# Ledger of designs, part 2: VHH binders against F-box only protein 17 (Fbxo17)

Target 1, 286 residues: F-box only protein 17 (Fbxo17), of Mus musculus (Mouse) (q9qzm8)
Amino acid sequence: MGARPSRRQMTEARRLALTKLPPELLVQVLSHVPPRALVTRCRPVCRAWRDLVDGPSIWLLQLARDRSAEGRALYALAQRCPADADADADADGNRHDEFPFCALARFCLRAPFGRNLIHNSCGEQGFRGWEVEHGGNGWAVEKNLTLVPGAPSQTCFVTSFEWCSKRQLVDLVKEGVWQELLDSGQIEICIADWWGARENCGCIYRLRVRLLDEYENEVVKFSASPNPVLQWTERSCRQVSHVFTNFGKGIRYVSFEQYGRDTRSWVGHYGALVTHSSVRVRIRLS

## First folded at step 1 (VHH)

Design a10 (framework vhh_enristomig)
Fold by ESMFold2-Fast, scan of step 1:
Structure a10 (fold): chain B 286 residues (1-286), chain A 121 residues (1-121)
Amino acid sequence: as target 1 above (286 residues)
Amino acid sequence: EVQLLESGGGEVQPGGSLRLSCAASGFTFDDYAISWYRQAPGKQREWVSTIYSGGSTNYAESVKGRFTISRDNAKNTLYLQMSSLRAEDTAVYYCAKDLPYSEWEGAFDYWGQGTLVTVKP
């Protein structure tokens, strides 16, 4: 009977066989495990597995699996990632995270490419994640009666009759884009926002997006001041978008800042409607 | 650092005309949209007109066809030509630069001191 163990016994025998593999083969096997499971399930198994998960080799193999043009370009850049590049270490080298990660592990776990780095982009969680300045009656969150393509929720933020602003600071390194990758000249930062007015209402809308260094100083800025929506206008939502490219070295943060007000000074929330704000990162194909 | 100084207000009768000016300093005037706002007695401040860096313009419905906004980038000056004035146009008129960046302390427009326009019968 020793030749045909039960399914559970085969699983245990397989686990024991895996722990006895040479490091080169173990790296190949573990590279097929999803990033979260590598950290939460594989890393605790033994010191050898922990050392592999904490190192770059498994994560480089994860990146090598993406054979798209973008994936190949990223892999070439990832091979040049410094072993000491740690997104979660403080100024004294102390880690804030419970699990020690190399920068490539952070990138794979966070998956920043193509993902919206703005949290609560439509007000689906109220004002969570946003720093708000309330003019007049302030901001409100309401159901959006206008379809916005790709919006994760049918909600929006609406301003009052005085200038309201809200902003979000995106830490690109914390989101997994390590410093040398940002400095490579091959990263594009794509921003977008949707704005408009309620039916028969008017608004003024402005967007300011800044790329900031590690000290939060402005390096590059995009400003949009589209023409105001006039009163008695059909309900609408319009997109503003911009791509930052060739922004140089030392960028760490994206500051995403919205401003709006009502043209009529009506009491309540009849001003600028904003939703589906986004900051996305991608690799430029040369 | 940023300064906006309005002038040209006064008293006129209904149907009259005035030209307001706003002298700007402390920022690169050419790069910013600049707007006229007004605040009538007992009312909230309302938007009147905007001129964008590229020269395109917009107007509140109540002033469309009667007011003309313009800019002279060489002189760092904004203008509002007002015609066919009505009693409802009585207000303090302000020019405003685009919203300044604020790092979590609060955002506010840079406003001038204003210039009073009174339309009397």
Scores: ipSAE 0.000, ipTM 0.202, lowest interface PAE 11.9, mean pLDDT 79

Design a11 (framework vhh_3k1k_2)
Fold by ESMFold2-Fast, scan of step 1:
Structure a11 (fold): chain B 286 residues (1-286), chain A 123 residues (1-123)
Amino acid sequence: as target 1 above (286 residues)
Amino acid sequence: QVQLVESGGALVQPGGSLRLSCAASGFTFSDYYMRWYRQAPGKEREWVAGISSSGGSTSYEDSVKGRFTISRDDARNTVYLQMNSLKPEDTAVYYCAAGLEYTDWSSYEYDYWGQGTQVTVSS
């Protein structure tokens, strides 16, 4: 076929020529288009292209091109995904308005493997995406004076003198990890959180991460209750991490729950610092 | 079964005083951090005061500091809120809450809650 046209260099003449290809060749050609462009540029071209983008074949071909060990394992599992799987259906089988495509399309579009599924992980958008409960003077967002490797922002959340909590519910299926893939026994769910205290301040920090079924019932949990940071300790920021494996079938959600307070009843925000919270999914090769 | 029962709510004139009580049963009271919350008409529930399991540490919302005093009597499984110099802004339903201070269940989400007691400050 020769050189691949760049997104900006694809001309109307090229699009018109492509619409004249037999369906089996059109699928091959369109399978080289990046996922977002398939939906935003290719799908609107004509009914035939719409029907191809709405189907699984293009997406399965994109997955087939990742020749890594992880990519090959994913492709084997993707071949077992039903062509008409509705990744966004509710408990009654009704499709939600948010995403109209098959499960493989959602996986390719969202690219969940390795990506942080926690939104606003450092407080860079205030409290957006978090369900927040304020004790004492509540949570605040401030600059983190301790460098956290890999953090997307140098900000953190800080608790007050009473217990503050915040949680985020990650819908793994909506993030692209379809049900049969979650049930395969080849998925690892990797969680991490960074916590600490300000200089000359003490804190108590707790993390609870729960894997929930489609009805939001707890199936598996991880709890971390590290030793409190004492007042007069040097400023600290340390990681808690855990990997969920062998969690069985029926998992849909990850509930990521943080709890913190200071060790004293000081007015203001002198409690636990939390930042760079993460939930990531990956495939296991064993 | 865990139960918290608030009492002492009344109609009081501005500048008056009132003492609320919360009787606890069904758990080891001495292990729990005890808190008072209030909810005014058309407002969200807000924290008012807290007392540690040992009773050695107390904390207050700024608007009640110096006017309200939280205390506990572990022999009687009761927490108290002494309210002095009451203002119309203090009108609310007052709730008692219990949480385990140093366990995985020590959070507002896992607190045991009472049914509330109405405090009205009006002339």
Scores: ipSAE 0.000, ipTM 0.123, lowest interface PAE 17.4, mean pLDDT 79

Design a12 (framework vhh_7sr4_2)
Fold by ESMFold2-Fast, scan of step 1:
Structure a12 (fold): chain B 286 residues (1-286), chain A 122 residues (1-122)
Amino acid sequence: as target 1 above (286 residues)
Amino acid sequence: EVKLVESGGGLVQPGGSLRLSCAASGFTFSSYDMGWYRQTPGKQRDLVADITSGGSTKYGDSVKGRFTISRDNTKNTVYLQMNSLKPEDTAVYYCARVDYEFGSDLYYFDYWGQGTQVTVSS
């Protein structure tokens, strides 16, 4: 019922037949419907269907059908997820979601495992999603002439002759990783970044990634300060990466922070080139 | 708990050499910039040399060409090789774990060692 990526309503005949099923059978049937179709097609049918989609049972059954090692580990943790967990509540308890879904629904809808949680990772949307600080002539977005494996766009950010920085704050709970799952000790947060310089140019590049609590206080950090190159003889990009594990309880945000400048103090944009920034989450297998 | 322990200081004649060592523990040494600073009584600590997590080096103008900073991430140790020592190099030498203020040229120092005395005199 619904491998089809359609926003269309169900036929009236199918709707009427399904509304006559006992709740236990209805839950089984609906558990095979893709997450977006549950929200867009099933939830509007009637109050009983809405209550099922807003509750955890259908989502637990979807997770139970993933028979991978990761899926089985997640299902065990998901069974302990509070049914009243508000995935959209901030530190002050305020709701930001227009849809009243449980945390398991948010997880299934957002699909955070393995997905890049950094928005606009290559500058393909200019500076959207990034909090930027401009030194000298500031940041620019340009076409990346260097091959970066797996990059979703051939664009990059480049710094000026004075220090430039940009930051993105990833809300792990908003992305679907509920608080009790983050606190389980079975989540790994994988970060990566690509940096370089133009041919015959030099740069200083620094990366700081911080795990923050609900009040945005630093709990754990990773810093990288690779060797600056005064003049690169070839055009190249290098990767830095890190995996956060066993970080304890109370983590909510990942703060991804880049810092760079040109070593030669040239007017324009001849400094650090950064692209394909990533934050990904995964479950550690038992 | 973060700990930095300096060693290798002493008395040398002008033109002599010393090698300072700083043994670090309680943090992921390879992820931090490290520096050597020196202080004479009543004055602020001055940069002698720093080294990034990637091994890039920077030197104070007064020591450039005479001193060499290096690190061994396997041993969690930072070194300062001091050659052609002058009387004005007499100071207490401190190693520090260096962090930076994001979006700034300013560095802050989370931890300092106890210091090691270097005296250059005849």
Scores: ipSAE 0.000, ipTM 0.199, lowest interface PAE 14.3, mean pLDDT 80

Design a13 (framework vhh_7z1x_3)
Fold by ESMFold2-Fast, scan of step 1:
Structure a13 (fold): chain B 286 residues (1-286), chain A 125 residues (1-125)
Amino acid sequence: as target 1 above (286 residues)
Amino acid sequence: QVQLVETGGGLVQPGGSLRLSCTASGFTFDDYAMNWVRQAPGKGLEWLSGISGSGGSTSYADSVKGRFTISRDNAKNTLYLQMNSLQPDDTAVYFCAKEGWDYSSGELPYYFDYWGQGTQVTVSS
């Protein structure tokens, strides 16, 4: 009686009104809710809301709200190349049970476009996420004395005097880029790596990036073979980059593989320095 | 199958000149870049020079630039290193090395897949 309603009381009244809406109008209203809140707050409310969150319509409406050139292109592409209802289904229709929602939900929740899909790109977590092969004294992680623009950490990996390698496999579908989107011909996969040597040290550096199908067979390859770094060279860190376009159908994985060794020392870790490795996905606008 | 044989090493006085040769067999010589690498006593390997398969492009380490000239004769399957103005610090075993980067194979990428046995160069009075 004259007492001011709390924010919680106003929110509860709003929720009660929403549960009385027809499904067509409810989808429109819930499409304004951010992806995480749709899953954590809206999905548990009742079976009707759960069914809406598990379906593609609400996520298509979320894509429609990004009116940038990239957002409009993605929305048109999502309609032309619709995501499978079984977002994580194998060739026999079996789900991996890793993600129980549609492929568009996975895309919205993981936000793969523009994000670096390489884990532990600078060695800030040691060797976590990397499959490593140690030659000689192996790989080490150290402070990078050369500033690398945009690097999340000032750390780098460094090789010893014998051949060392490390690899990461990126599952593009698990990162949210569904198969029909990858097959559209309008997706670009952008890779980059930074490499160099310590002052007065020499190294050999190689990069191999492969686009693999669902069976991990090589479909397309990029290889970088820059000239060796010579002794007496000032400390430096240089970028190698490549963009995969028009790679065809059936791509699922990106295999990112680095190789390096010292050209001068026969002890310690004075070889190739590698850092700020990246795999990014974007839509081609022209 | 693949063989690289270096010749032309020896003793030379400071300021002198020497020509090294590397005879290649067991592969299509003009399809691959070739390199010279040296190892001084008690030190690691030092890359000196590289030449493209056609001979149209060359590169040199700063330590030898202007003094050493790399060349090749594809008709004879032979790589050369002309060394001028030799100094005592040029004393090393000199190796011929084949570029191992092959985009047509499933092999792991290596910078040099085959090396010669080396030829000794001693610069001393």
Scores: ipSAE 0.000, ipTM 0.138, lowest interface PAE 16.6, mean pLDDT 78

Design a14 (framework vhh_8emy_2)
Fold by ESMFold2-Fast, scan of step 1:
Structure a14 (fold): chain B 286 residues (1-286), chain A 124 residues (1-124)
Amino acid sequence: as target 1 above (286 residues)
Amino acid sequence: QVQLQESGGGLVQPGSSLRLSCAASGFTFSDYYMHWVRQAPGKGPEWVSSISGSGDSTNYATSVKGRFSISRDNPSKTLYLQMNSLRPEDSAVYYCATDIYSGSYWGDEAFDIRGQGTQVTVSS
């Protein structure tokens, strides 16, 4: 959602010329390099560049270029962000990624604002990224004959005649939303899901979305149990959505949980259709 | 502990009426959809009717629409099925059902509860 930095092509001659700049000018120059290139191309050049990329100054300058009301609010919060990103280290002190430890770098690299944090939202990659429970004949993935606006694929998941469920756990800190930003009261977590039934079929659909602390304990919950579609005379998909605001401190995960079954058939995959699930994060103004 | 107990079945003549009841306990009755499901000998279960927790929304299988009426009394925690113009093909064990799941954590009490059933036989 910020201004796009200038893209640069690196050459050996260009890198050598840049290393002769005073540190304050080098920071300004490097702040125009895209986040991925800062890590993969600039960081390995020498110790001085590595120290700059691992620190917050370059990343703060990139955030400062977004002059929107949202960008200015984010920048004020970012100025208070810790330079040390120990949250990426596991219990043994091992790191889960090879990128800089600064939390602002992770935010810039992952760009979590507005992006769908649910992976494989339509079943276009089968069940990858989902933890599934199969009732009856289980879940299937099929072509969705109903157009769903904005869906990255016209595929959907469909349940069988017994309860099927699937869930995805979103680690907001790993996605780049650092803890002090989550605790600021300025973050909205926007969830949505699309559901329906096949023509002349019926289903029960339920959605449960939970905000969890670092120990995966439930802090706040949204549940949706729309009216069952007992016989779907015309095929369509309906949206359920919710926005979490003012959820307090200590939130780390979003647990996105879907449940469905058929109301008519006792064979096959004629139950609830679910697709285009989303979890998005944005900043709230004032 | 969730319990559902059906009653009101019996042997009746074609064209007769019968009212089934289901007494519910162990959960917040008014928060859940309730269903009637029937199973004839040698056949799988067939959904008959559903009613929302408030009672404002009802749905019926095509085979019973216009003849059956579902209702509930939330203060007494009782579900009803009024069956009119009964036909031999309505002969079945009738079950009261609710879908309950816990909001505390994922999957802990997700299940489809049916009661013991009440036999309805429509025969001359």
Scores: ipSAE 0.000, ipTM 0.161, lowest interface PAE 14.8, mean pLDDT 78

Design a15 (framework vhh_lunsekimig_d3)
Fold by ESMFold2-Fast, scan of step 1:
Structure a15 (fold): chain B 286 residues (1-286), chain A 124 residues (1-124)
Amino acid sequence: as target 1 above (286 residues)
Amino acid sequence: EVQLVESGGGVVQPGGSLRLSCAASGFTFDDYALYWYRQAAGIERELIASIYSGGSTNYVDSVKGRFTISRDNSENTMYLQMNSLRAEDTGLYYCARDYGEYTFSESYYGMDVWGQGTLVTVSS
């Protein structure tokens, strides 16, 4: 809220001036507009602007603006391995009308590189985004009294005295990483998880992360099976991490699966504490 | 098919020793971590010792230095050597295949294998 009528009029005069440009110059000008504003402000202006925003050229120019080593490598891959517009179709085959219709636009809008693709990584939204299975007293979400570096929330999930599990399926294509980019051999998938137990309690913790094809068949797997901690004598959490690289072609999903229980079969929630789960994607520099 | 059978329980005086055995059948013994649990009257069952397929071991503090878990993969048998026994060690002792290298799925519930239990009584 800093807008005055005269600024609004100047903004409209600017947009009217832009609509008089040839399409090739208009694309160059609009390529300087941030991705969200292209969709929410520029696309509704007129049919010609909508056609430009729905096309791939403006989004290729968006990628060209990142001149980091990673950005340059991504731009080269985007030119060699162009995204297919059909990647934006929903389960009924309908495209999302509220967004541009190309996979490059999805990449620019979602910004998947470096972002945590696990939703609700610390239980800050309860169990939203997770498929959970409850043993004993089940999972609980509680305040984490243990410092975990970089955690977006000071909350954690805690298991009961029988096996509890929870999983999340990450659709890499829906998150913006189009199929030809995944198949390029230059993508790394970085996973991490933090686990622990309450002071003077013990736990059994397991992590299984699978890369799945479009039919949800397992292609590669990482499993972490730390020794059970029968008594946790200090208030701390431990990290497990892994990087998937050179995983081949046809990967579409990451399945992130956690398992835990208490060592003492105590009623309540005295088992494995898990928090700050992450799946991140990055480009490998050769 | 899959079975765990405990033996070696009995009555001992304080300071005495017992060796428990857990004989396994119906699965690839070498691939699994195995556990000893105990349960006293009116108390929840607790995990006291674990042994991994590679031979690594863990103990709860109350038994550390007194109990030794071991395995003989050629005989498909796990052992618990119990020394310097105390009255509070009295209870039912169970072996379990609750932590297997190949049981890494959400369908793990209901796949747990437990022995029948063997009674240990420490009394004068």
Scores: ipSAE 0.000, ipTM 0.255, lowest interface PAE 12.5, mean pLDDT 79

Design a16 (framework vhh_enristomig)
Fold by ESMFold2-Fast, scan of step 1:
Structure a16 (fold): chain B 286 residues (1-286), chain A 123 residues (1-123)
Amino acid sequence: as target 1 above (286 residues)
Amino acid sequence: EVQLLESGGGEVQPGGSLRLSCAASGFTFSSYEISWYRQAPGKQREWVSTITSGGSTNYAESVKGRFTISRDNAKNTLYLQMSSLRAEDTAVYYCAADSYWDTSGYLYEYDYWGQGTLVTVKP
């Protein structure tokens, strides 16, 4: 882990003095303010500052300061395919989201690269964020006694004796990955899931991940259908993963869908255990 | 043994038409949702069209209005009628049986793939 230098916080007195600067100097000064403070402290100052924060110039300068290989590649791409003020508009020019800033601002504020875009990935918040279909006794959330590396919680979802499914729709644009960036051919979408069964139990597990366009039409699909496990001697979890590359233009959503059941038809929740589901985006280097 | 065998590929000029077929064996074809996928050189495999066991169809936006998927359950055969072909349609086309609803109401997902058939759209 590298050391991150602390930035001085902008004070009320300093902000008031800055309101008198010409626009070209304001851009230079405001570019040193952290993204959250630009939105919460600088934007409300006056119309001129609001217009600067709502525009792309400040945010391009924010991107320029990330000197990692990934940051440099992103900055070069952002300059070739700049985000418009209405980047969140649909094909008819209507905004579906009330995000008042440019797409580069959303990227800087949400920081989507490397972050898990699946919410409630282990069931630590019950079923929040998931669209659930319950077969038999349905899904349950329980403590996962099997160590899963990197999992944010030791909880898991478990199916009953009939097919259960759950899905999550990830809106990549709302998460900060603007349309021109997705269309660039330089984005990779990395998915992973962990599955298994309880001690001395068996399961059938299926994963389907789809990349969808803005109309929710399927463009690309990945399916994993491991052979059924009749019984595990001890509790265990295995990982399934896939990387989407070169998927073309028009992708907006990732649909992440899990299916599972037990092999024994036992009443209760003795089927597939699923946890630590992830969708992450990154830039392809070189 | 489950098998899917594509045929009907070849060379065609822009604006031309081709009909692809996929002969299926080793499973209850009429119960499966069957799809067409394609893969152009250097690209990941992309979905083209799906037809459900009930005959409902869905299409990728890039082929909608130009391609028609259909099935003949008596012959265990899937078809893709392609019209108004473009250079961008040049790819190896695959059929896949990737989901199944049985008579007891269970959803099964199987990933059965054919070997593919090459479609080249050349001037």
Scores: ipSAE 0.000, ipTM 0.176, lowest interface PAE 14.6, mean pLDDT 78

Design b01 (framework vhh_7z1x_3)
Fold by ESMFold2-Fast, scan of step 1:
Structure b01 (fold): chain B 286 residues (1-286), chain A 122 residues (1-122)
Amino acid sequence: as target 1 above (286 residues)
Amino acid sequence: QVQLVETGGGLVQPGGSLRLSCTASGFTFDDYYMNWVRQAPGKGLEWLSGISYSGDSTSYADSVKGRFTISRDNAKNTLYLQMNSLQPDDTAVYFCARDEYDSSGYDYFDYWGQGTQVTVSS
């Protein structure tokens, strides 16, 4: 008797029907599929689908569907993006990471605009993602008893009585912002950090954010050295922020560097607390 | 080249006042925390006061708190130290110093002025 196809069999039959479409119609159909599904479900179907997903046309159409002012500005810039750009290729043309796609595909998959490119911004995963230097008793992660607007977690990092630092290197190209887009003069890099002191404690806090070239050489720097918090103050958190614009060509990395200590040699973790660190990228409208 | 030049030192009587100035050149002045440090005859360096890049935050050593006031004018690239109620033990060479930290986060004074002599004597 006629067997009822399993979900898998029905999915395969439908997929086989779609592979019979002319390339122009297939591109139109696939352009409506979310970016992750294009890679994980559509790309493995057959060589024709793989070639379409690996090419720029589907991804350019994905960008064209964003009709916001920002989306239209990005689409105009994306039309000038090289179809076969490979930011992770070494000198011999081999890719170093698991993104075997063009720059437009990486942008769509990573969605870097507006997203916080700092990982583990509040210490919600301990020290994961951070390169840490410990002075005195080192850094600790604690529950933040001070409310910080917009923070994804109510945790913070706190320094000891000697200088502690921690750093995160953001690879803008790996995060999806291709080199020609960074060089366009239409990109803004927005940084922010929240810092403070424990109740009845004092601290010194410094922030250095550097824009680095492909060799990790400093090109542009922002430094913040706000006033030391006096010992015996109430718990507080304050924001520092900066926007990098018109920074020229050749930028690849953002180095986000925090430094802090207690104003006295108290054993333990009574120094600067830092949380809700962010690096965000946006397109400038006119 | 980076330069820090102090002026305003001199001889004053106990209870008198002086205002020191430090003119900075060769760098973006408003990107740096600035400090005043002194050295009394035959003594080591004593940190006196620090001021944030914007001038909206200040710190003082206990020995000068309430008597000295640090300020800056970023439009003029100038750091100031207003010294009131001067005492004989305030006699020292006064230096302005730029606060810097290396790639490892080590904090240090990378540039110093030539110093200006303050003598408090009857």
Scores: ipSAE 0.000, ipTM 0.131, lowest interface PAE 16.9, mean pLDDT 78

Design b02 (framework vhh_8emy_2)
Fold by ESMFold2-Fast, scan of step 1:
Structure b02 (fold): chain B 286 residues (1-286), chain A 121 residues (1-121)
Amino acid sequence: as target 1 above (286 residues)
Amino acid sequence: QVQLQESGGGLVQPGSSLRLSCAASGFTFSDYEMHWVRQAPGKGPEWVSSISDSGGYTNYATSVKGRFSISRDNPSKTLYLQMNSLRPEDSAVYYCAREDYYGSDSYLDYRGQGTQVTVSS
């Protein structure tokens, strides 16, 4: 065979050859590069490559490869995404993240469909990502002795004897779901939460999930206030779930808010147990 | 603003007596059933005793029955726990708590900061 370049040297030689291609061919070639590599490896090469990665054409070609019913429906909606759409723009049009500028690029990089948009859903990272209000002895994170199907961690949050609350704000646009896609009427926002109490303990649990506009004003709300558990003889967890559909235009955020306390015990962390909180987005099948 | 303030704890020898007090403010004390709850280090909370709004009915945990006596003075808005024949296993932080209702179900909604009782031989 003879001597050949290392894998890295082959990649560099290939990049150098590709810079000589006309833009139309370069788009086709770069469309085969995975999303992360487009941003971290291709975008820094030169201004022409940067402009292509920041534009929609490469990302539209990547979306076109999913030939499922869901993929084809998404591709039709993606073709209507404005070329100058900026997923990282704030209220003043300022870009918070230079990588990527295009909304389609954010969607491909973040892959929001089906993914849990709640961070630290079981307390596996302590209280990271949550805004927390501690009543009494506050919230604790502990091992969950009740098996919860599909939970990424065997941990849970437990309230104390006074009202504890925690909330998380999900920015759907930053997670990759651009505004025109949210406004299409073809998006479902699926929420779920698992709640319960320990053996021989009781709790009051409440869930409030709100869809908010760009100014964080409430547009639509789901509330669950199941009957208080005065005392359970055995450990158990129950699921609450809801699907938001036909919520109109202008939605940007999901506010996921949990409230809980003990009904009988008055010290420590023997109140409401919550875990496996989720916010997922999917395209509606017609 | 609902407030409950316990006092009367301390370090005592086995067989001794203590009287705990709880001063209530910010609500109509005579409308609420009141409770004493304790927690020892490394253990879960244990319900100790309850008293009805009028003082006409009292209940006790099996572990303290015959040794502890709960009482209240509604005019002074004070809850009491008389603890006799104290044992090392009675060592805990003692909390007074208010009972309230959610629909037809009852629950404890406020407690004080607690008072430490240590029974050492």
Scores: ipSAE 0.000, ipTM 0.202, lowest interface PAE 14.0, mean pLDDT 81

